# Designs tried in a protein design chat: VH-VL binders against Acid phosphatase 1 (APS1). Part 15

Target 1, 240 residues: Acid phosphatase 1 (APS1), of Solanum lycopersicum (Tomato) (Lycopersicon esculentum) (p27061)
Amino acid sequence: TENLNSHVFPRPLIIEYPEKQLRDELKCTTWRFVVETNNLSPWKTIPEECADYVKEYMVGPGYKMEIDRVSDEAGEYAKSVDLGDDGRDVWIFDVDETLLSNLPYYSDHRYGLEVFDDVEFDKWVENGTAPALGSSLKLYQEVLKLGFKVFLLTGRSERHRSVTVENLMNAGFHDWHKLILRGSDDHGKTATTYKSERRNAMVEEGFRIVGNSGDQWSDLLGSSMSYRSFKLPNPMYYIL

## First folded at step 25 (VH-VL)

Design a3 (from z5 with heavy chain W54Y, light chain K90R)
Fold by ESMFold2, last read:
Structure a3 (fold): chain C 240 residues (1-240), chain A 122 residues (1-122), chain B 108 residues (1-108)
Amino acid sequence: as target 1 above (240 residues)
Amino acid sequence: EVQLVQSGAEVKKPGSSVKVSCKASGGKFSRYAISWVRQAPGQGLEWMGGIIPYFGTANYAQKFQGRVTITADKSTSTAYMELSSLRSEDTAVYYCARVSGWYYGRYPFDYWGKGTTVTVSS
Amino acid sequence: SSELTQDPAVSVALGQTVRITCQGDSLSSYYAKWYQQKPGQAPILVIYGKNNRPSGIPDRFSGSSSGNTASLTITGAQAEDEADYYCNSRDSSDDHVVFGGGTKLTVL
């Protein structure tokens, strides 16, 4: 049992019992670690006991620092790549929680504590007002400048193509080479299957998938995996 | 422009080995696989195996497993193919080819060496 | 195991259109790549993907695929198109390379 050891102050403090606080804090940081390392079975909501932790992580510096670090690491890798002269070196980006932030939506839905409501989420998407993730925009611009083809591969439906294009452009993204959304033939597929099949098609057309940035393991795993993958943090939801 | 320069023709006795080199020019060596393909006189193309220099691990066609060794030296941008226990039926032209990525069977062979003739004769 | 089957020989009159086929189970998943080889020379890539030509390949060369069959089409065949043509692709079970037996094209 560890007591709070800050007894040097000149006036009484409320001393919280460190063992319980430490255990509760470690429980949630441990949960987030196993989420981000793909060590949990599929899940639908964040643990109720971690709701305050997830909110503080998403709103405070933790989420931003981790997003920034992953994007910076991806940028350093991109600069190290010796590109071919055939214009077939590709960087893939997911859209949601990779380029565009849905935090405004999730801040109104308890940061993942509510079971996902696809009807309400679609209404949010249809507003076309999701902001950019700033360090992802910087990475996006850098890989374009380096000479990569940029393909956007999203689980959003083709019916949302127009609003997705408008949202991306208003958020500062432009000049992508392909935007790939779920078509009618993709209904009912897991995200892993859908993303894999679209990457398979890219490779069969001779594209080299050099980098892949995504917030879900379904963006990164499966067939025709990128040479390097860059997993952005997202403890608010899981997509199979 | 990418070029693959192969070592010169060789005449070998049965039971010996041969080592063919393939030097790449163009600075894109480590991420792209190098394949080795042979062609006996009047015959078609036959894949022997390859290497991805960045990983340093080779992949061999089952027919050649145990007789072929494929290596790469990243510092000189050179791949090597060594075939042991030579037989008369190993008389062929041996090509190296660059694969335009890291999957041997999914990407095209976009650049080829001119070939190295190996003759196995007693 | 995946085999790629090609007809051993095909003839075409100068200026006419010819199709060279490549058949195999793996072609339903993995596009064929097409190579031209003239006597005494190394092969060169002529078609990859659905219908992609490398720089320097004339636009009379085109590719197509359907099911287990890939085709190389030469529209308006020229004398210099006389060569052996090979397809290759991935083996169905391993990332190994399989070549077809080759098709000798004769331009009459």
Scores: ipSAE 0.672, ipTM 0.870, lowest interface PAE 2.0, mean pLDDT 91
Fold by ESMFold2, fold request of step 27:
Structure a3 (fold): chain C 240 residues (1-240), chain A 122 residues (1-122), chain B 108 residues (1-108)
Amino acid sequence: as target 1 above (240 residues)
Amino acid sequence: EVQLVQSGAEVKKPGSSVKVSCKASGGKFSRYAISWVRQAPGQGLEWMGGIIPYFGTANYAQKFQGRVTITADKSTSTAYMELSSLRSEDTAVYYCARVSGWYYGRYPFDYWGKGTTVTVSS
Amino acid sequence: SSELTQDPAVSVALGQTVRITCQGDSLSSYYAKWYQQKPGQAPILVIYGKNNRPSGIPDRFSGSSSGNTASLTITGAQAEDEADYYCNSRDSSDDHVVFGGGTKLTVL
């Protein structure tokens, strides 16, 4: 019964896109690749032609799958580490787009197409209602259970300490060792400089920075870098 | 309980080599760097170099480049310092010390061996 | 490499306060670490970080820094504190170690 003489099955099963549609989608996919590999100069908004792409990525499964993959890799690394004997092994987390999601704010601001508005963003922050990134919460709990000290190092201002603590606790984060925010001495610094100086201080106090999770390269690069760094995706904005 | 046990005193002739061992116990050998520090009679402390056993990567003070080789054997938790082309001015006590992290100049040397006396004479 | 400068000797009367200083360009960026060495013995760590004491170091020992100067302070000096004291830190250009020349503390 194997030989069916009257039928020929076409070799290629063709799934076709219009040429313009394919070009436009590759344009944005390749743009996001160079964003996440740190190959672009500082930018203030996403490309206008990629607005629909960024929305679909952020609200669909793509963003979640990539966040999950990065957090899973970080968790495996954390489990593999043989901690020192003095309780000075640290895991650093950024807050925004690392532990807490500002996607509800950005969904009202075209997912990064609008120039950043400090006043409107501060109003959102002051509500204290940013949800947790689920896989980051799981990683956070795992590194605490493994015996790491957990430092939260954020570009948020010290004036927002109270609401940041409330938001983090309501989202399920607690028992961090330090929460470090920008003080008055940090005015005018780039995030790279600010984050580097705070990491320098940690090392000088005898802490070993074993892991560092952040959504911006400014969270991870500079001086006193962690033994291993974990970059979460974020194509909506760039911080120098 | 962290302990660094060094090999015994040695008497060497000029032009020869010496290899001093430093066995770590009670600690996590690969989690820390090991530094080597010497002290000539009546003199101060002088850093020679160190090793990070996790990577097997050594770093040497400029003064000792080309004459010193620092190695580690993770299976025995032992670091070694070998100094070649010995001169009379290499007569000193040689210490190993644990660095509390992987930056030699930024972390403290929190545990020290008792020292190994090396005497270079004809 | 950067130099760390210490006075070669200092004296203190029993029960009084003494300050041992360490001066160098690297100290504006990297805290000094302080070591005590008694005759015939290996050095021991006394102070690191801003003012951290390892377990077993008496609380009369403290550290501080300002600009390019780090200080080790002993309040209520005792006879057993008589020793050589060394500072060390990072070379500003590489992760190498520089030691100060040492300070011999005599308790009178």
Scores: ipSAE 0.439, ipTM 0.774, lowest interface PAE 3.4, mean pLDDT 91
Fold by ESMFold2, look of step 25:
Structure a3 (fold): chain C 240 residues (1-240), chain A 122 residues (1-122), chain B 108 residues (1-108)
Amino acid sequence: as target 1 above (240 residues)
Amino acid sequence: EVQLVQSGAEVKKPGSSVKVSCKASGGKFSRYAISWVRQAPGQGLEWMGGIIPYFGTANYAQKFQGRVTITADKSTSTAYMELSSLRSEDTAVYYCARVSGWYYGRYPFDYWGKGTTVTVSS
Amino acid sequence: SSELTQDPAVSVALGQTVRITCQGDSLSSYYAKWYQQKPGQAPILVIYGKNNRPSGIPDRFSGSSSGNTASLTITGAQAEDEADYYCNSRDSSDDHVVFGGGTKLTVL
């Protein structure tokens, strides 16, 4: 592991990793970086060799620290906004991996290594037991206190409205102004198209979309984009 | 309450330029667009362009591209519209209006200045 | 490119209902905004969105849209409603603004 020619240069007390091991360790961190910067879109599963890395990131402190950082930045921005008196300044939240964590489901499905199974995921959703993402709940409460209207815009189906409401309330989310789910007319649309069309309708009704928090680029990009967007990390899956 | 106070009437010769100011009070200046709209005597409303003060980027109607310059000064909450190469056909009342967001054609113009009369004659 | 077409004049008897229309291709995608202008005064916003009234606008003013047509309806027209009415919306594919030509409402 040591390079004997390094006697020309000072050697610190820090243990060095072999060059090959450093590359192996960096494969997954660099993969996650390019995924989260939208440079590998679209994709369906995490790399097999990164399954342990994704698990450690999701269950360890890394995921929580990143959620906290994004949510803290969003909170500082929200405080800086000079709201209008017409009650039409809106903060949009996605639901899955933004307010509610589906990590219990994904821990049983190899953290994104398995191709998404919408039948099995719907069974999980129907249980109504997804926990809150703590920093997102804190942000949610703060934007309400500041006087924003809060709209929840989710790719979940209207058929799941009741269980989604129950899950959100049990997880600590109350007093949203609108909860928007996919209706029958949204069949076959990509999430980007669906989310864009619903934001278009909001703007046409005179709402100002000031902030938008979501874990997928499809939550944030497209038409009628928010003034500021806040991308939460999610390396387990990608939605078009 | 939001108010837009415009500069006073102007009499100009053909070929000169005019600069109209629009001072916003009541806050909420930086991220709301300001539009400029003119109205010739006996005629309808015509959008000239606008600006979002935070970005400083102006947007101009095609008809006025090259003759109009729209700017904003965030420190004084004031927008400006300058129209050059004036002709008698530019005689009009020039309004500033606040757009209730950052999309000029999608949000309503919720507050209007009282207008600045510009007369172009020799 | 885009154009908004309004009838130049419309009359209504006092207390009756009147509809002022605005037509243009962009209105299939973008709501019209409606402005009232009395002689010698700046315009004021009366309707936006589907049917939203700013504070201070009486509830006899309403809006609707269908296809590429937007309508401003005044139920129970009063003398003070006599004014010019303009619609505006988004122009073409750019975020520019187009106004209709205006409709002079006369209350008889």
Scores: ipSAE 0.669, ipTM 0.863, lowest interface PAE 1.9, mean pLDDT 91
Fold by ESMFold2, fold request of step 27:
Structure a3 (fold): chain C 240 residues (1-240), chain A 122 residues (1-122), chain B 108 residues (1-108)
Amino acid sequence: as target 1 above (240 residues)
Amino acid sequence: EVQLVQSGAEVKKPGSSVKVSCKASGGKFSRYAISWVRQAPGQGLEWMGGIIPYFGTANYAQKFQGRVTITADKSTSTAYMELSSLRSEDTAVYYCARVSGWYYGRYPFDYWGKGTTVTVSS
Amino acid sequence: SSELTQDPAVSVALGQTVRITCQGDSLSSYYAKWYQQKPGQAPILVIYGKNNRPSGIPDRFSGSSSGNTASLTITGAQAEDEADYYCNSRDSSDDHVVFGGGTKLTVL
């Protein structure tokens, strides 16, 4: 026994005016714009009305296209730089949502709608299975080939050094010159303060911070800022 | 081989001005900053100011504000320091030095010119 | 204050170890850079960072820092090390340069 198909029933006339439909679609794109321009700090979860939008952005082409565009601009800048003769020109990368994707974790936690659970996130980190962001891996390799020193500066704890190294290497990242993690003395600092203090130390050792790639404004702002900064999109979470 | 070649010695009257040049060779002129440092006879080193040729912006020590003008010409890889309203206590050796980055006080002065003697006599 | 203070003079016997100090509040945040100047010559950089030696500087020169004090150490001093030694660093308030008053090293 077969059901009648939709061609034998009247179809309702659905009229949705372009201005209302555009405004509804723009609610979340405008929210993401103010997030990425640092106008909503601090915040802890994405708006519930934007949960479907964030999922579609993260798993669809939008996120990848934006990562690709930022990485392409960074690569063009890196090629344009005339490096010094002392091997002290540095490119800094953050790790999470810059080199490694935590999207598999966040896809199980509603793409940022759930309040952050540091115990569950640490379990995910400890598995060491985060995939590379492909365009970031390409930029990383190009920056090394051009002759920059590559420093990885992450908010991950020093206790996770071994699994972070294993994850990075399995994801295709090799030959960084330094990997800097939060030590015991960094407990309680904002990411902006922590990252600034580590950049200060780099400058005091004679390094010039030429490029800095990160997904959070806390990676890029503060003291001893890079000559150029490259902000990767991340609407799923905010770090102060 | 990085070299900073300075202009020759000068004898000046009080109230006049002096302009000292510093030509960089063998290095990447716009990649770095240039500082100017003076040393009076028997005295220590004193920072006067500097310039970042990439931006064309100068910075001056407070003591010299209003008397010193520092400029750069990227096409000739040359920095200049002009000191006006000269006094007898401005008699000194004037050095240019390359700063190994764009922070004058945070990066080392890794190459120095040989100095330009300026004598202010009445 | 951003002033950098050095002892005006220090002596060392040939082959012995000497330490030249530089003190100032800014040194807790900004490492000292050390310069050697012989009579009639321009200064040359001898130490930057914690303990970085430029090419051509002998390994008997080393640097260290603790709190508001930076030190230049010469292990096994030689006659050619007789010179004036200056530290510099950043002023606390602006990216201006402050030099110490200099230390005359005499090798006996």
Scores: ipSAE 0.629, ipTM 0.857, lowest interface PAE 2.2, mean pLDDT 91

Design a3 (from z5 with heavy chain W54Y, light chain K90R)
Fold by OpenDDE, last read:
Structure a3 (fold): chain C 240 residues (1-240), chain A 122 residues (1-122), chain B 108 residues (1-108)
Amino acid sequence: as target 1 above (240 residues)
Amino acid sequence: EVQLVQSGAEVKKPGSSVKVSCKASGGKFSRYAISWVRQAPGQGLEWMGGIIPYFGTANYAQKFQGRVTITADKSTSTAYMELSSLRSEDTAVYYCARVSGWYYGRYPFDYWGKGTTVTVSS
Amino acid sequence: SSELTQDPAVSVALGQTVRITCQGDSLSSYYAKWYQQKPGQAPILVIYGKNNRPSGIPDRFSGSSSGNTASLTITGAQAEDEADYYCNSRDSSDDHVVFGGGTKLTVL
């Protein structure tokens, strides 16, 4: 009776995915989810353990795909709107990480890991070389073509009006109805308060805020909210 | 040009109801709101309420709450105001007006009907 | 409910400037809308927002605000400007509006 040596089937090499890396990725993905859904507020810097995750997200296809999708949805909404006959329907855009990308700056500043440096950022702004977010530019052009009045509502200071205008124009943005920056009286206000007040003023001027695109919840929430708002992703920083 | 055409003059008895119509033309009825404003003889303007035809949502001034009903028919671009339990003090010219947005307190009334005279007398 | 107060009557000489004022707590936060009403006619919007004139409204009409007041100014009053003028603004909520008592403008 030849003892048929039971061929010990080689145990499949369970590629032990480094449990730690997977856990960190899940942790960071969860963090981004919570941040983008406004379930974590406020926060100052990205988690240290998520530095690589945020970088990979921002420079990789994920960020672009999400921006593209949000813009596409916004575009479809814009097309579906039956505009009034008085030309008072408005689409609001934020500027930073909405129309213009500051990724070149943040690439040199660890994508939100570093504490925000106002001075260094101002220097960047003053260069006026921020590139356009392509899908946002497309949306921008679409809403203009549809007949919306475009308001640009940014947290940038009035002192940077000229360079901001130049940057926007160079990036391909034209024919906005109004560009609103922070005046001296606005510097002590939260972004939510500041932008709410500006939207309130628009309403008082007879405008209907039909669409609103921004990368921060402070762009979208508060008083005189848009009929529909579109939140662009931004895991690098949070503005209250 | 936007026009609001209102129904004709009404003479009513106390305790009865009156329903005034306001037909909009020359504009997009669904994008705006309609307000009803009355004016008693020799008196000022008094807001009664309004409706957003797009949603069918009506809001009323507190004074008229429970006694006024505002409706709209999008298919005919017509708004209606029904006032019940009429009293002599309800004698007034009733105006419909287009509101250029969906907040009556925030947006202007940019177009007005010519008014409907309602007389309440025994 | 919020109240808006107006002077019952004001007068202005032809070609002169007159200011009609509306006062109320709401006006500290919101702009007034102004309406012109001639006898036997429906009101007409003349000013809204900070200083917006609808199409067809002469440029002699202007709006301003200060504190809890809003003002309609007619610079160079014409005979046809004789009318009642009403302001309105936000009442208890965005979904409610209140009118002032109206001001009768006489052009002399």
Scores: ipSAE 0.881, ipTM 0.951, lowest interface PAE 0.5, mean pLDDT 95
Fold by ESMFold2, look of step 26:
Structure a3 (fold): chain C 240 residues (1-240), chain A 122 residues (1-122), chain B 108 residues (1-108)
Amino acid sequence: as target 1 above (240 residues)
Amino acid sequence: EVQLVQSGAEVKKPGSSVKVSCKASGGKFSRYAISWVRQAPGQGLEWMGGIIPYFGTANYAQKFQGRVTITADKSTSTAYMELSSLRSEDTAVYYCARVSGWYYGRYPFDYWGKGTTVTVSS
Amino acid sequence: SSELTQDPAVSVALGQTVRITCQGDSLSSYYAKWYQQKPGQAPILVIYGKNNRPSGIPDRFSGSSSGNTASLTITGAQAEDEADYYCNSRDSSDDHVVFGGGTKLTVL
């Protein structure tokens, strides 16, 4: 609660919430900001006290508004790019929480409060029913229309190639140049290392990585980084 | 339809400097690095350095560090290479080449100028 | 020092297959790029990446690599293939460029 101070140009402050309740609400808002700015140590679950906050953010307008803003900025950048003359300009997309939403799975698992269960998640993936993130699909289509080659670079395993292709096609994604999944030689690598090595290979093939869209900093950081990177929000899980 | 047009032949005295130009046309000048490569008579190709016009930064081979200056003028789509303290061993054909990306050692040199002959003699 | 070694000369009978090699430690991490140079002319790019040919380069030109060695292969060699051939790649230290010494190809 603040006291008003009278001036010629007054700026009164009125606190609508009790100080403790406002402080508790800000704990989770600030936690999400710190997550999205890559300032936390590796973590496995969201804070228990933020479970209701994360749910409200993910199912309410906040998440959608933020992915829309990121995708709109990426689209404006893509339209501003003066493409090369050899067809070697590339846009990279991650898949999970970038093109395909696993929100139906996570809504059954408290939006990241439960420790990740790879057996149950694999069952979900194997259904092949993850919906598109609408703003990402729009960006994807625009990037292709502008003349970029599109690479899909995912931490999913090669054993899930067929269902991943089926899911992507059914969700409206077509005409990617290459879909890259983890092979057996990628077992045990961090996502940062895996993604970096595959970007290195693209550069060595003569591709220029102009844009990169991903929900995890491990999608964007490392070697052979894109000219510009676009980080989509995802407070439900963290990947090193 | 990329074309690199270089300035004409030069005859120089030892101790002087030479500045060679390389004008790009039919392409996206700022989007590609420009390399400079020389070839002494009867000798192989030798990389001197380059510039990335998008960043405005130059990179120089260690052998030429301190004697070479590479610049770019985006408004005229022209790169320049200036070599100072010339000596007879600098007699060569000097090529500019477009690099198909930002890394000189990883991307191919996909278009070359016709070369500029620089002769250093008293 | 990051060197690229090429044989100084190689010959091939007209219509036969020839390989030109380029060896260096950097080639285990970076692909060679191959350039053809005819007398009095600027070099032209013929092979890059694993086996990419620029537009206009005949499909008799191909590239390969294994370990520290890159190879340029010309199948069905033609008289116009007589030229000097250079490889280049990255010096591991600073994104510098190293060229091989060149290989003079003679078509008999």
Scores: ipSAE 0.129, ipTM 0.668, lowest interface PAE 6.9, mean pLDDT 90

